# Ledger of designs, part 328: VH-VL binders against q8ixk2r445to577

Target 1, 133 residues: q8ixk2r445to577
Amino acid sequence: FFGMLQNKGLTDYCFDYNPPDENQIVGHQVILYLCHGMGQNQFFEYTSQKEIRYNTHQPEGCIAVEAGMDTLIMHLCEETAPENQKFILQEDGSLFHEQSKKCVQAARKESSDSFVPLLRDCTNSDHQKWFFK

## First folded at step 16 (VH-VL)

Design b43 (framework fv_cosibelimab)
Fold by ESMFold2-Fast, scan of step 16:
Structure b43 (fold): chain C 133 residues (1-133), chain A 120 residues (1-120), chain B 112 residues (1-112)
Amino acid sequence: as target 1 above (133 residues)
Amino acid sequence: EVQLVQSGAEVKKPGSSVKVSCKASGGTFSRWAISWVRQAPGQGLEWMGVIIPYFGTANYAQKFQGRVTITADESTSTAYMELSSLRSEDTAVYYCAKSRYYGRSAFDYWGQGTLVTVSS
Amino acid sequence: NFMLTQPHSVSESPGKTVTISCTRSSGTIAYHYVQWYQQRPGSAPTTVIYEDKQRPSGVPDRFSGSIDSSSNSASLTISGLKTEDEADYYCQSYDSSNKHWVFGGGTKLTVL
């Protein structure tokens, strides 16, 4: 699947990647922002290796979560996807991070009005349900 | 250093069309959002539309829908704005402008502008 | 669809502070970033404030931006006013429903 990865609970919000430098695309947190529907920084690809790839900028990035952390960070893609870059997109829309055994949830960043995807214990909340548009 | 260079001034008759070019350098053109903005003499800025070259996606302001077409040629790093069925009210300076991320980022670089005069 | 309303003109003496408002007619100003552009006669616009309150490199700290949700407006403030600040200023924000940018009508700043 590929397209804009939209949240079922926060219906106007999509996965979004806005690194500070367009020539250095790795190392920054993936955010949620209002869906604009035109691809670019909100266009992601879900691969057969269970990666969520960002390829609008070069080199291609792969979303990862480091052990013990709950934030989604853009890493460099590898020939064989490492475990921290594997997400199972389930039929109900849940995005399950295999290594941590947690689900991606749309969440408000502490002490701010901005939203980010974070790993949380899996629930049946619409804030943990995602779809490609 | 990013630079946008536009084609030169044009004089057109009512009912004709005009195609203005905007050549980009100093970065990765296909990654950007390129907008077109016009300004009639003594008037304000008016957004016309945008293209994201890598995706080939374009969107237009309602006022110009059906008369404007924005295209891009990634091989030459050039965006184009074509406006058809020209009227005297279309006399304006036409600017191209780059933004990093559509819907969020400012227009951080602008072309020098192209004067299009529509007169009989 | 919405409009961004700016005063047509503002005037002030050198060394003083001016504030230019940009009011959104519908929808919340705070949900979308506001940009500010400066345009001198015969020139293309340049960015003086982006994403509500950030300054590009080279723009002096006399320029600042703010958002006021209670009045549904954004403001550009220029302190220590200089003659070279004389220009037209435009605000800009995004219409997520139509996926379009919207410019304010512009404000002519005269420094006398």
Scores: ipSAE 0.304, ipTM 0.799, lowest interface PAE 4.0, mean pLDDT 90

Design b44 (framework fv_cosibelimab)
Fold by ESMFold2-Fast, scan of step 16:
Structure b44 (fold): chain C 133 residues (1-133), chain A 120 residues (1-120), chain B 112 residues (1-112)
Amino acid sequence: as target 1 above (133 residues)
Amino acid sequence: EVQLVQSGAEVKKPGSSVKVSCKASGGTFSRWAISWVRQAPGQGLEWMGVIIPYFGTANYAQKFQGRVTITADESTSTAYMELSSLRSEDTAVYYCAKSRYYGREAFDYWGQGTLVTVSS
Amino acid sequence: NFMLTQPHSVSESPGKTVTISCTRSSGSIAYHYVQWYQQRPGSAPTTVIYEDKQRPSGVPDRFSGSIDSSSNSASLTISGLKTEDEADYYCQSYDSSNKHWVFGGGTKLTVL
């Protein structure tokens, strides 16, 4: 699957990656932003290695969650996906992070009106359901 | 340094088509969003549409849907805006403008503008 | 879709402060960034404010931007007004429903 990764609960919001410096694409938090349907910084690929790849820049970025954290951060993709970069996209639309045993949820960022994907205990909430458009 | 250079002024007859070019340099052209904006004499800015060259995705303002086509050639770092079925009301300066992230960021660089005059 | 409404013209004396408003007709002005462009006669527009209140390199700190949620508007404020500030000013924001950019109607600033 590839395309815009959209949230079922926050229906107008998509995964988005907009680093402040386009020459430094690693280390920043993945956000949610209003879906524009044009690809670019909202275009992601779900791979057979269970990675969520960001293909807009080269080298390609891969979404990761570091141990003890709940934020999704852009890392460099590796030839063999490390455990912190593996997400299982389930039939119900849940995006399960294997290493932490938690699910990706659309959530409001603390102290702002912006939204971000965060790891949370898995529930049946529509805010934890994702699909490619 | 980023630079957008547009083709020269044109005079067209009603019912014809015009194709304006915008050549980019100084950055990652294929990853940008290139918008086209026009301005009729003494009037305000009017957004016409956008293309993201790498993805080949384009979107157009409703007013221009069916008459405008925006394309890009990644090998020459050039975007094009073609407007068909020209009317006298299409007389305007046409600008190309760059942004990094569609729908979010400012048009940080603009072309110099191309005057298109439609007269019989 | 929505409209961004600006006053047609504003005028003020050199050295004074002027404020240009940009009011959004529907949807919150705060949910999308507002940009401001300056266009002098015979020239292409240039950005004076982006992301509501940020200034590009080379834009003097006399230019500032703000958002007022109570009036659903953005404002461009120019202090220490100079003759070279005389220009047309346009606000811009994003229409997420149509995936389109929207410009305000423009404000002619006269310094006299």
Scores: ipSAE 0.496, ipTM 0.835, lowest interface PAE 2.3, mean pLDDT 90

Design b45 (framework fv_cosibelimab)
Fold by ESMFold2-Fast, scan of step 16:
Structure b45 (fold): chain C 133 residues (1-133), chain A 120 residues (1-120), chain B 112 residues (1-112)
Amino acid sequence: as target 1 above (133 residues)
Amino acid sequence: EVQLVQSGAEVKKPGSSVKVSCKASGGTFSRWAISWVRQAPGQGLEWMGVIIPYFGTANYAQKFQGRVTITADESTSTAYMELSSLRSEDTAVYYCAKSRYYGRSAFDYWGQGTLVTVSS
Amino acid sequence: NFMLTQPHSVSESPGKTVTISCTRSSGSIAYHYVQWYQQRPGSAPTTVIYEDKQRPSGVPDRFSGSIDSSSNSASLTISGLKTEDEADYYCQSYDSSNKGWVFGGGTKLTVL
């Protein structure tokens, strides 16, 4: 699967990665933003290694969750995907981070009107359902 | 370092088409969003459309849908804007402009502009 | 679909402060970033404010941007006016419904 990774519950929002410096693409948080359908900073690829890749920039970025954290951060992709970069896209649209045993949920960023994907306990909420468009 | 250089002025007859080029240097052209904006004499700025070269995706303002086509050639780092069925009201300076992230980022670099005059 | 409305012209004396408004006709002005561009005659526009209030390198701190949700408008404020600030100023914001950009009508700033 590849394309814009859109939320079923927060229907106008897509995964988005907007680092401030194009030469320093790692270390920033993945956000949710209004879907534009043009690719670029909203284009992701779900790979056979269970990675969510951002390949608009070189070298390619891979979404990861650092130990003890609930935010999705961009890391450099590795030849063999490490466990913190593996997400299981389930048939129901849930995006399960096996290392933490949590699901990716569209959530409001604290003290803000902006939205971000966060790890939360898995539920049957449409805010935890994702699809490529 | 980033520079956008546009093709020279054109004089066209009504009913014809015009194709303006915008050559980029100083960065990663394919990753940018390249918009086209026009400005008729004494008037304001009007957005026409955009292309993201790496994805080959383009989108157009409703007013220009069906008669504007924006393309890009990644091998030459050049974007093109073609406007068909020209009328005198299309007389304007046409600009290309770069933004980092479509839908969010400002147009941080602009071409010098290309004057297109439509007259008989 | 919305419009961004700016005053056609504003004028002020050197050393004073001027504010140019940009009012959104529908939807919240705060929903998307507002950019501001300066254009001198015969030249392409240049960015003076991006993402509501940020200044590009080289733009003096006399230029500032703000958002006022109560009036559904963005403002560009220029303090310590200099004759070199004479130009047309355009606001711009994103239209998510049409996946495109909207410019305000432009404001001609005269510094007398």
Scores: ipSAE 0.577, ipTM 0.869, lowest interface PAE 1.9, mean pLDDT 91

Design b46 (framework fv_cosibelimab)
Fold by ESMFold2-Fast, scan of step 16:
Structure b46 (fold): chain C 133 residues (1-133), chain A 120 residues (1-120), chain B 112 residues (1-112)
Amino acid sequence: as target 1 above (133 residues)
Amino acid sequence: EVQLVQSGAEVKKPGSSVKVSCKASGGTFSRWAISWVRQAPGQGLEWMGVIIPYFGTANYAQKFQGRVTITADESTSTAYMELSSLRSEDTAVYYCAKSRYYGRSPFDYWGQGTLVTVSS
Amino acid sequence: NFMLTQPHSVSESPGKTVTISCTRSSGSIAYHYVQWYQQRPGSAPTTVIYEDKQRPSGVPDRFSGSIDSSSNSASLTISGLKTEDEADYYCQSYDSSNKHWVFGGGTKLTVL
């Protein structure tokens, strides 16, 4: 699967990566922003290694979750995906982070009108259901 | 650092086509969104369309759909805007403009503009 | 399918403060970021405010942006007016339904 990763519950929003420096793609939080339908900073690939890759730059970025954290951060992809970079995209659209046993949920960013994907206890909420467009 | 340089002014007859170029330097051209904006004499800014060179995706304002074609050549870091079936009301300065992230980021760098005059 | 409406012109004396409004006809002004551009005669536009209230490097802090959801408008405020601020100012926001950018009609600022 590849394309724009859109939320079923927060229907206008897509995974988005917008680092402040165009030449440095590592270390910043993945956000949700209004889907623009043009690819670019909203284009992600779900790989056979269960990675969510950001393909627009070299070296490629891979979404990861640090131990004890609930935010999705861009890391460098590795030859063999480490466990913190593995997400299971299930048939119902749930995006399960196996290392933490939590699901990716669309949520409001603290003290902001902005939205971000966060790890939360798995529920049947549409805010935890994702699909590629 | 980033610079957009456009081709020179043109005088065209009604019914003809014009192709304006926009050569980029100083950054990662392929990953940008390059928009085209025109401005008729004494009038405001009018968005025409966009291309994201890496993806080959283009989108156009409804007013220009069917008359405008925006393309990009990644090997030369050049974007093009071709406008066909020219009318006198197409007389305008045409700008290319770069944005970092489509739908969100400002047009942070602009070309110098290309005056296209449509007259008989 | 919306319009961004700006006053045609505003004027004020040097040292004073001026505010230029940008009103969205449909949908919330707060739904998408608003950008502001300055254009002097014979020049391409330059960004003075982006993402509602951020200033690019090199833009003086006399320039500020704000959003007012009650009037469904964005505003550009320029304090301590200088003669070099005399220019046309354009707001811009994104139309998600059509996937395009929309510009306001522009405001001519005269500093006399």
Scores: ipSAE 0.586, ipTM 0.868, lowest interface PAE 1.9, mean pLDDT 91

Design b47 (framework fv_cosibelimab)
Fold by ESMFold2-Fast, scan of step 16:
Structure b47 (fold): chain C 133 residues (1-133), chain A 120 residues (1-120), chain B 112 residues (1-112)
Amino acid sequence: as target 1 above (133 residues)
Amino acid sequence: EVQLVQSGAEVKKPGSSVKVSCKASGGTFSRWAISWVRQAPGQGLEWMGVIIPYFGTANYAQKFQGRVTITADESTSTAYMELSSLRSEDTAVYYCAKSRYYGRSAFDYWGQGTLVTVSS
Amino acid sequence: NFMLTQPHSVSESPGKTVTISCTRSSGSIAYHYVQWYQQRPGSAPTTVIYEDKQRPSGVPDRFSGSIDSSSNSASLTISGLKTEDEADYYCQSYDTSNKHWVFGGGTKLTVL
């Protein structure tokens, strides 16, 4: 699977990576932004290693969740994916982060009108269901 | 130092086609969104379409769909806009413009513009 | 799809403040960022405000942007007007449904 990762509940929003410096691909939070359908910073690849890759930049970025955190952060991809970079895309559209046993949910960023993907307890909510477009 | 340099002025007959080039330097051309905007004499800015070179994906304003084609050559860092079936009302200055993120970022660098005159 | 409506022209004396509005015909003006461009005769446009209210380096702090959800409009405000501010000003926002940019019709600013 590859393409724009769109949310079923927050229907106009896609995974989006917008780091301040185009030459810095690591250390910043993955956000949700209005889907533009053109690839670019909203294009992700789901790999056989269960990674969500941002591969329009070299070196390639892989989405990770740091221990004790609930935010999705861009890290460098590794030859063997570490556990914090593994997400199971289930048939119902859930993105399950195996290391934390939580699901990726579309949520409002604290005290703002912007949206971000966050780890939350797994539910059957459409805000936890994702699909590639 | 980002710069967009466009091809020179053109005079075309009705019914013909024109292809304008926009050569980029000073940055990561493939990762940008390159839009084309036109301006008829004394009129406002009109968005025509966009290409994201890395993906080869283009999208066009409904008014120009079927007549405009935008392409990019990553090896030469050049974007092209071809407009077919030219009419006198297509007389305009055509600009290319760069944005970092499509759908969000401002057009932070513009080409100098290319005057296309459609006259018999 | 939607339109962005600007006044055709505005004029004011040097040293005064002028405000140019940009009203969205359908959907919320706050749904997407608004950009503002300045175009002097014979030149390509340049950005004076991006992402609603941010100023690029080199743009004087006399230029400011704002959003008013109650009137569904964005505004460009220029204080301490100078003759060099004479130009056409264009607002711009994004249309999610069609995945394309929309420009306002432009406002000609005359400074005495």
Scores: ipSAE 0.635, ipTM 0.882, lowest interface PAE 1.6, mean pLDDT 91

Design b48 (framework fv_cosibelimab)
Fold by ESMFold2-Fast, scan of step 16:
Structure b48 (fold): chain C 133 residues (1-133), chain A 120 residues (1-120), chain B 112 residues (1-112)
Amino acid sequence: as target 1 above (133 residues)
Amino acid sequence: EVQLVQSGAEVKKPGSSVKVSCKASGGTFSRWAISWVRQAPGQGLEWMGIIIPYFGTANYAQKFQGRVTITADESTSTAYMELSSLRSEDTAVYYCAKSRYYGRSAFDYWGQGTLVTVSS
Amino acid sequence: NFMLTQPHSVSESPGKTVTISCTRSSGSIAYHYVQWYQQRPGSAPTTVIYEDKQRPSGVPDRFSGSIDSSSNSASLTISGLKTEDEADYYCQSYDSSNKHWVFGGGTKLTVL
């Protein structure tokens, strides 16, 4: 699968990656932003290794969650995906982060109007359901 | 460093078409978003449309839909804006401009502008 | 569609502070970044403020940007006004419904 990764509950929002420096694409948080349908910063690939890859800018990035954190951060991809970069896209649209046993949820940042994907306990919430468009 | 260099001034007759080029250097042209913005004499800036070369995706302002076409040639790092069915009110300076992220980023680098004059 | 409304012109003497407003007619100004561009006659625009309040390298700290959600407007403030600041200034933001960019009408700044 590849395309814009859109949320079922937060219906107008897609995964988006917009690091401050386009020449340093690693180490920043993945955000949610209004879906534009143009590809680029909202274009992600779900791989056979259960990675969510970003390749609009080089080098290619892979979404990861560090131990003890709930935010999705862009890391460098590896030949063999480490556990912190593995997400199981389930039949119901949930993205299960294998290492933490939690699901990716569209969430409002505390005290702001911006949205981000965060790890949360798995539920049947539409805010935890994702699809490629 | 990023540079955008546009083609030279054009004089066209009403009903004809014009195709303006914008050659990029420095950085990853194919992954950028390239907009076209025009400015009629003494008037403000007017957004016309945009292309993301690698994805082949383009979007146009409603006012220009059907007579503007924006294309890109990744091999030459050149974006093009073609405007058809020219009228005298299309007389303007046409700019190309680069942005980093669609829907969010500033137009951080601009071409020098191309004056297109439409007259009989 | 929305419009971004700017005053047609503003003027002030050297050394003073001037503020140029940019008001969004519908939809929240705060949900999308506002950029500010400076244009001198015969020249292409250049960015003076991006993403509401950030300055590009080379733009002096006399230039600042702000957002006021209550008036649904963005502002460009130029302190310590210099003759070289005389130019047209344009705000810009994104129209998510049409997926395109909108420019304000522009403000001519005169430094007398």
Scores: ipSAE 0.595, ipTM 0.872, lowest interface PAE 1.8, mean pLDDT 91

Design b49 (framework fv_cosibelimab)
Fold by OpenDDE, second read of step 17:
Structure b49 (fold): chain C 133 residues (1-133), chain A 120 residues (1-120), chain B 112 residues (1-112)
Amino acid sequence: as target 1 above (133 residues)
Amino acid sequence: EVQLVQSGAEVKKPGSSVKVSCKASGGTFSRWAISWVRQAPGQGLEWMGVIIPYFGTANYAQKFQGRVTITADESTSTAYMELSSLRSEDTAVYYCAKSRYYGRSAFDYWGQGTLVTVSS
Amino acid sequence: NFMLTQPHSVSESPGKTVTISCTRSSGSIAYKYVQWYQQRPGSAPTTVIYEDKERPSGVPDRFSGSIDSSSNSASLTISGLKTEDEADYYCQSYDSSNKHWVFGGGTKLTVL
């Protein structure tokens, strides 16, 4: 699966990554923004290694969850996907993070009008449903 | 209800430029993608380019690269298409069209079209 | 890059069913979403099908869209053909390789 990763509940919002430096793509938070598809900041790939890759740049980035965090941060992809970079995109659209045993949910960023994907307890909420377009 | 209202017909000389406007209403302009599509007399639809007003950046069909400029003014909810170095072959009805987002979404609303006639 | 090929024209009697094909020249048509637009003489195009098979509000259920992966084509089917259906129909899809929207050449539907 590849393309824009769009949320079902938060209509017309997609995974978005736009690092301030094109030569340093890691260490920043993945956010949600209106699905626009212009450029490459909304292009992601779900791989057979259960990674969500930001592969429009070299070296390739993979979404990771750092210890004690509920945010999605861009790390470098590794030859063997580390545990904190493994996600299961289930048939029902839920995006499950294996290590934390939590689901990715579209949420409002605190004290902001912005939205971000956050790890939350898994529910049947459409805000935890994702699909590629 | 969403509406796109375009500027009036234009008659231009070869080598000149034309700028067509598309004023949007009935929704959130900054959330849209605005495309320009033209249709020569008796011909099919031809996509020219697209802009996301919020970003102000546009993407163009290769055929029109360097000759077309698409812009948007969020304060007035208006998109513009400027075509330079006009030729007789540019005679066509030019449409603006909105979509929800770039790429896969349909053009769900269209302007009424603007006839641009290029003649010496 | 790819092209979308449509028949130049089709014709049928009122009450009958007509199908307009849209064949993609390269790349799989599956999961790429095809849109269909209707254009009556002297009017702007209007969307009749989006995302392969979805109908906008106000479009009669006589209009339907489908995808055939085996032939790499999309189809617009109009049942119970009415005189008002006489128009040009265009298919459209997105080319992610060059970030272009691509239209078919259009099909003129004549209601006999």
Scores: ipSAE 0.018, ipTM 0.655, lowest interface PAE 5.7, mean pLDDT 91
Fold by ESMFold2-Fast, scan of step 16:
Structure b49 (fold): chain C 133 residues (1-133), chain A 120 residues (1-120), chain B 112 residues (1-112)
Amino acid sequence: as target 1 above (133 residues)
Amino acid sequence: EVQLVQSGAEVKKPGSSVKVSCKASGGTFSRWAISWVRQAPGQGLEWMGVIIPYFGTANYAQKFQGRVTITADESTSTAYMELSSLRSEDTAVYYCAKSRYYGRSAFDYWGQGTLVTVSS
Amino acid sequence: NFMLTQPHSVSESPGKTVTISCTRSSGSIAYKYVQWYQQRPGSAPTTVIYEDKERPSGVPDRFSGSIDSSSNSASLTISGLKTEDEADYYCQSYDSSNKHWVFGGGTKLTVL
């Protein structure tokens, strides 16, 4: 699967990566923003290694969650995907993070009116269901 | 640093087509969103469409759908806007403009503009 | 579809403060970015405010942007008005339904 990763519950929003410096694309938080349908910074690839890859800018990045954290951060991809970079896209659209045993949920950013994907306990909420468009 | 340089002024007959170029330098052209905006004499800015060169994806304002085609040549870092079936009301200055991320970022660099005059 | 409505013209004396409004006709302006562009005769537009309130390098802090969700509008405020601020000002925001940009009609600022 590849394309814009859109939320079923927060219907106008897609995974979005907006690195502040085009020449330094890793280390920034992945956000949710209005789906534009053009690829670019909303284009992600789900790989056979269970990675969510970003390659619009170089070097290529892989979404990761650090131990004890709930935010999705862009890290460099590794030859063998580490556990913190593995997400299971389930048939119901849930995106399960193997290392933490939690699901990615569209959520309002703390102290802000913007939205971000965060790890939460798995539920059957549409805010935890994602699809490639 | 970043520059967008457009082709020169054109005078066209009604019913013809015009193709304006926008040459980019000083950055990652393929990864940008390149929009085209026009401005008729004494009028406001009107967005026409956009292209993301790396993806080859383009999107157009409904008013121009079917008449405008925006393309890009990554090897020359050049975007093009072709407008067909020209009418006198298409007389305008046409600008290309760069944004970092489509749908969010401002147009941080603009071309100098290309005057297209459509007259009989 | 929505429109961004600006006053056609605004005039004020040097040293004073002017505010230019940009009102969205439908759908909330909140959580969607508004940009502001300055255009002098014979020139391409330049950005004075991006993403609601941010200033590009080189734009003096006399220029500020704000969002008022209660009136569904964005505002560009220019304090300490100088003759060089005389220009047309355009707001811009994104239409997520149509996947395209929308410009306001523009405001001519005259500094008397």
Scores: ipSAE 0.783, ipTM 0.916, lowest interface PAE 0.9, mean pLDDT 92

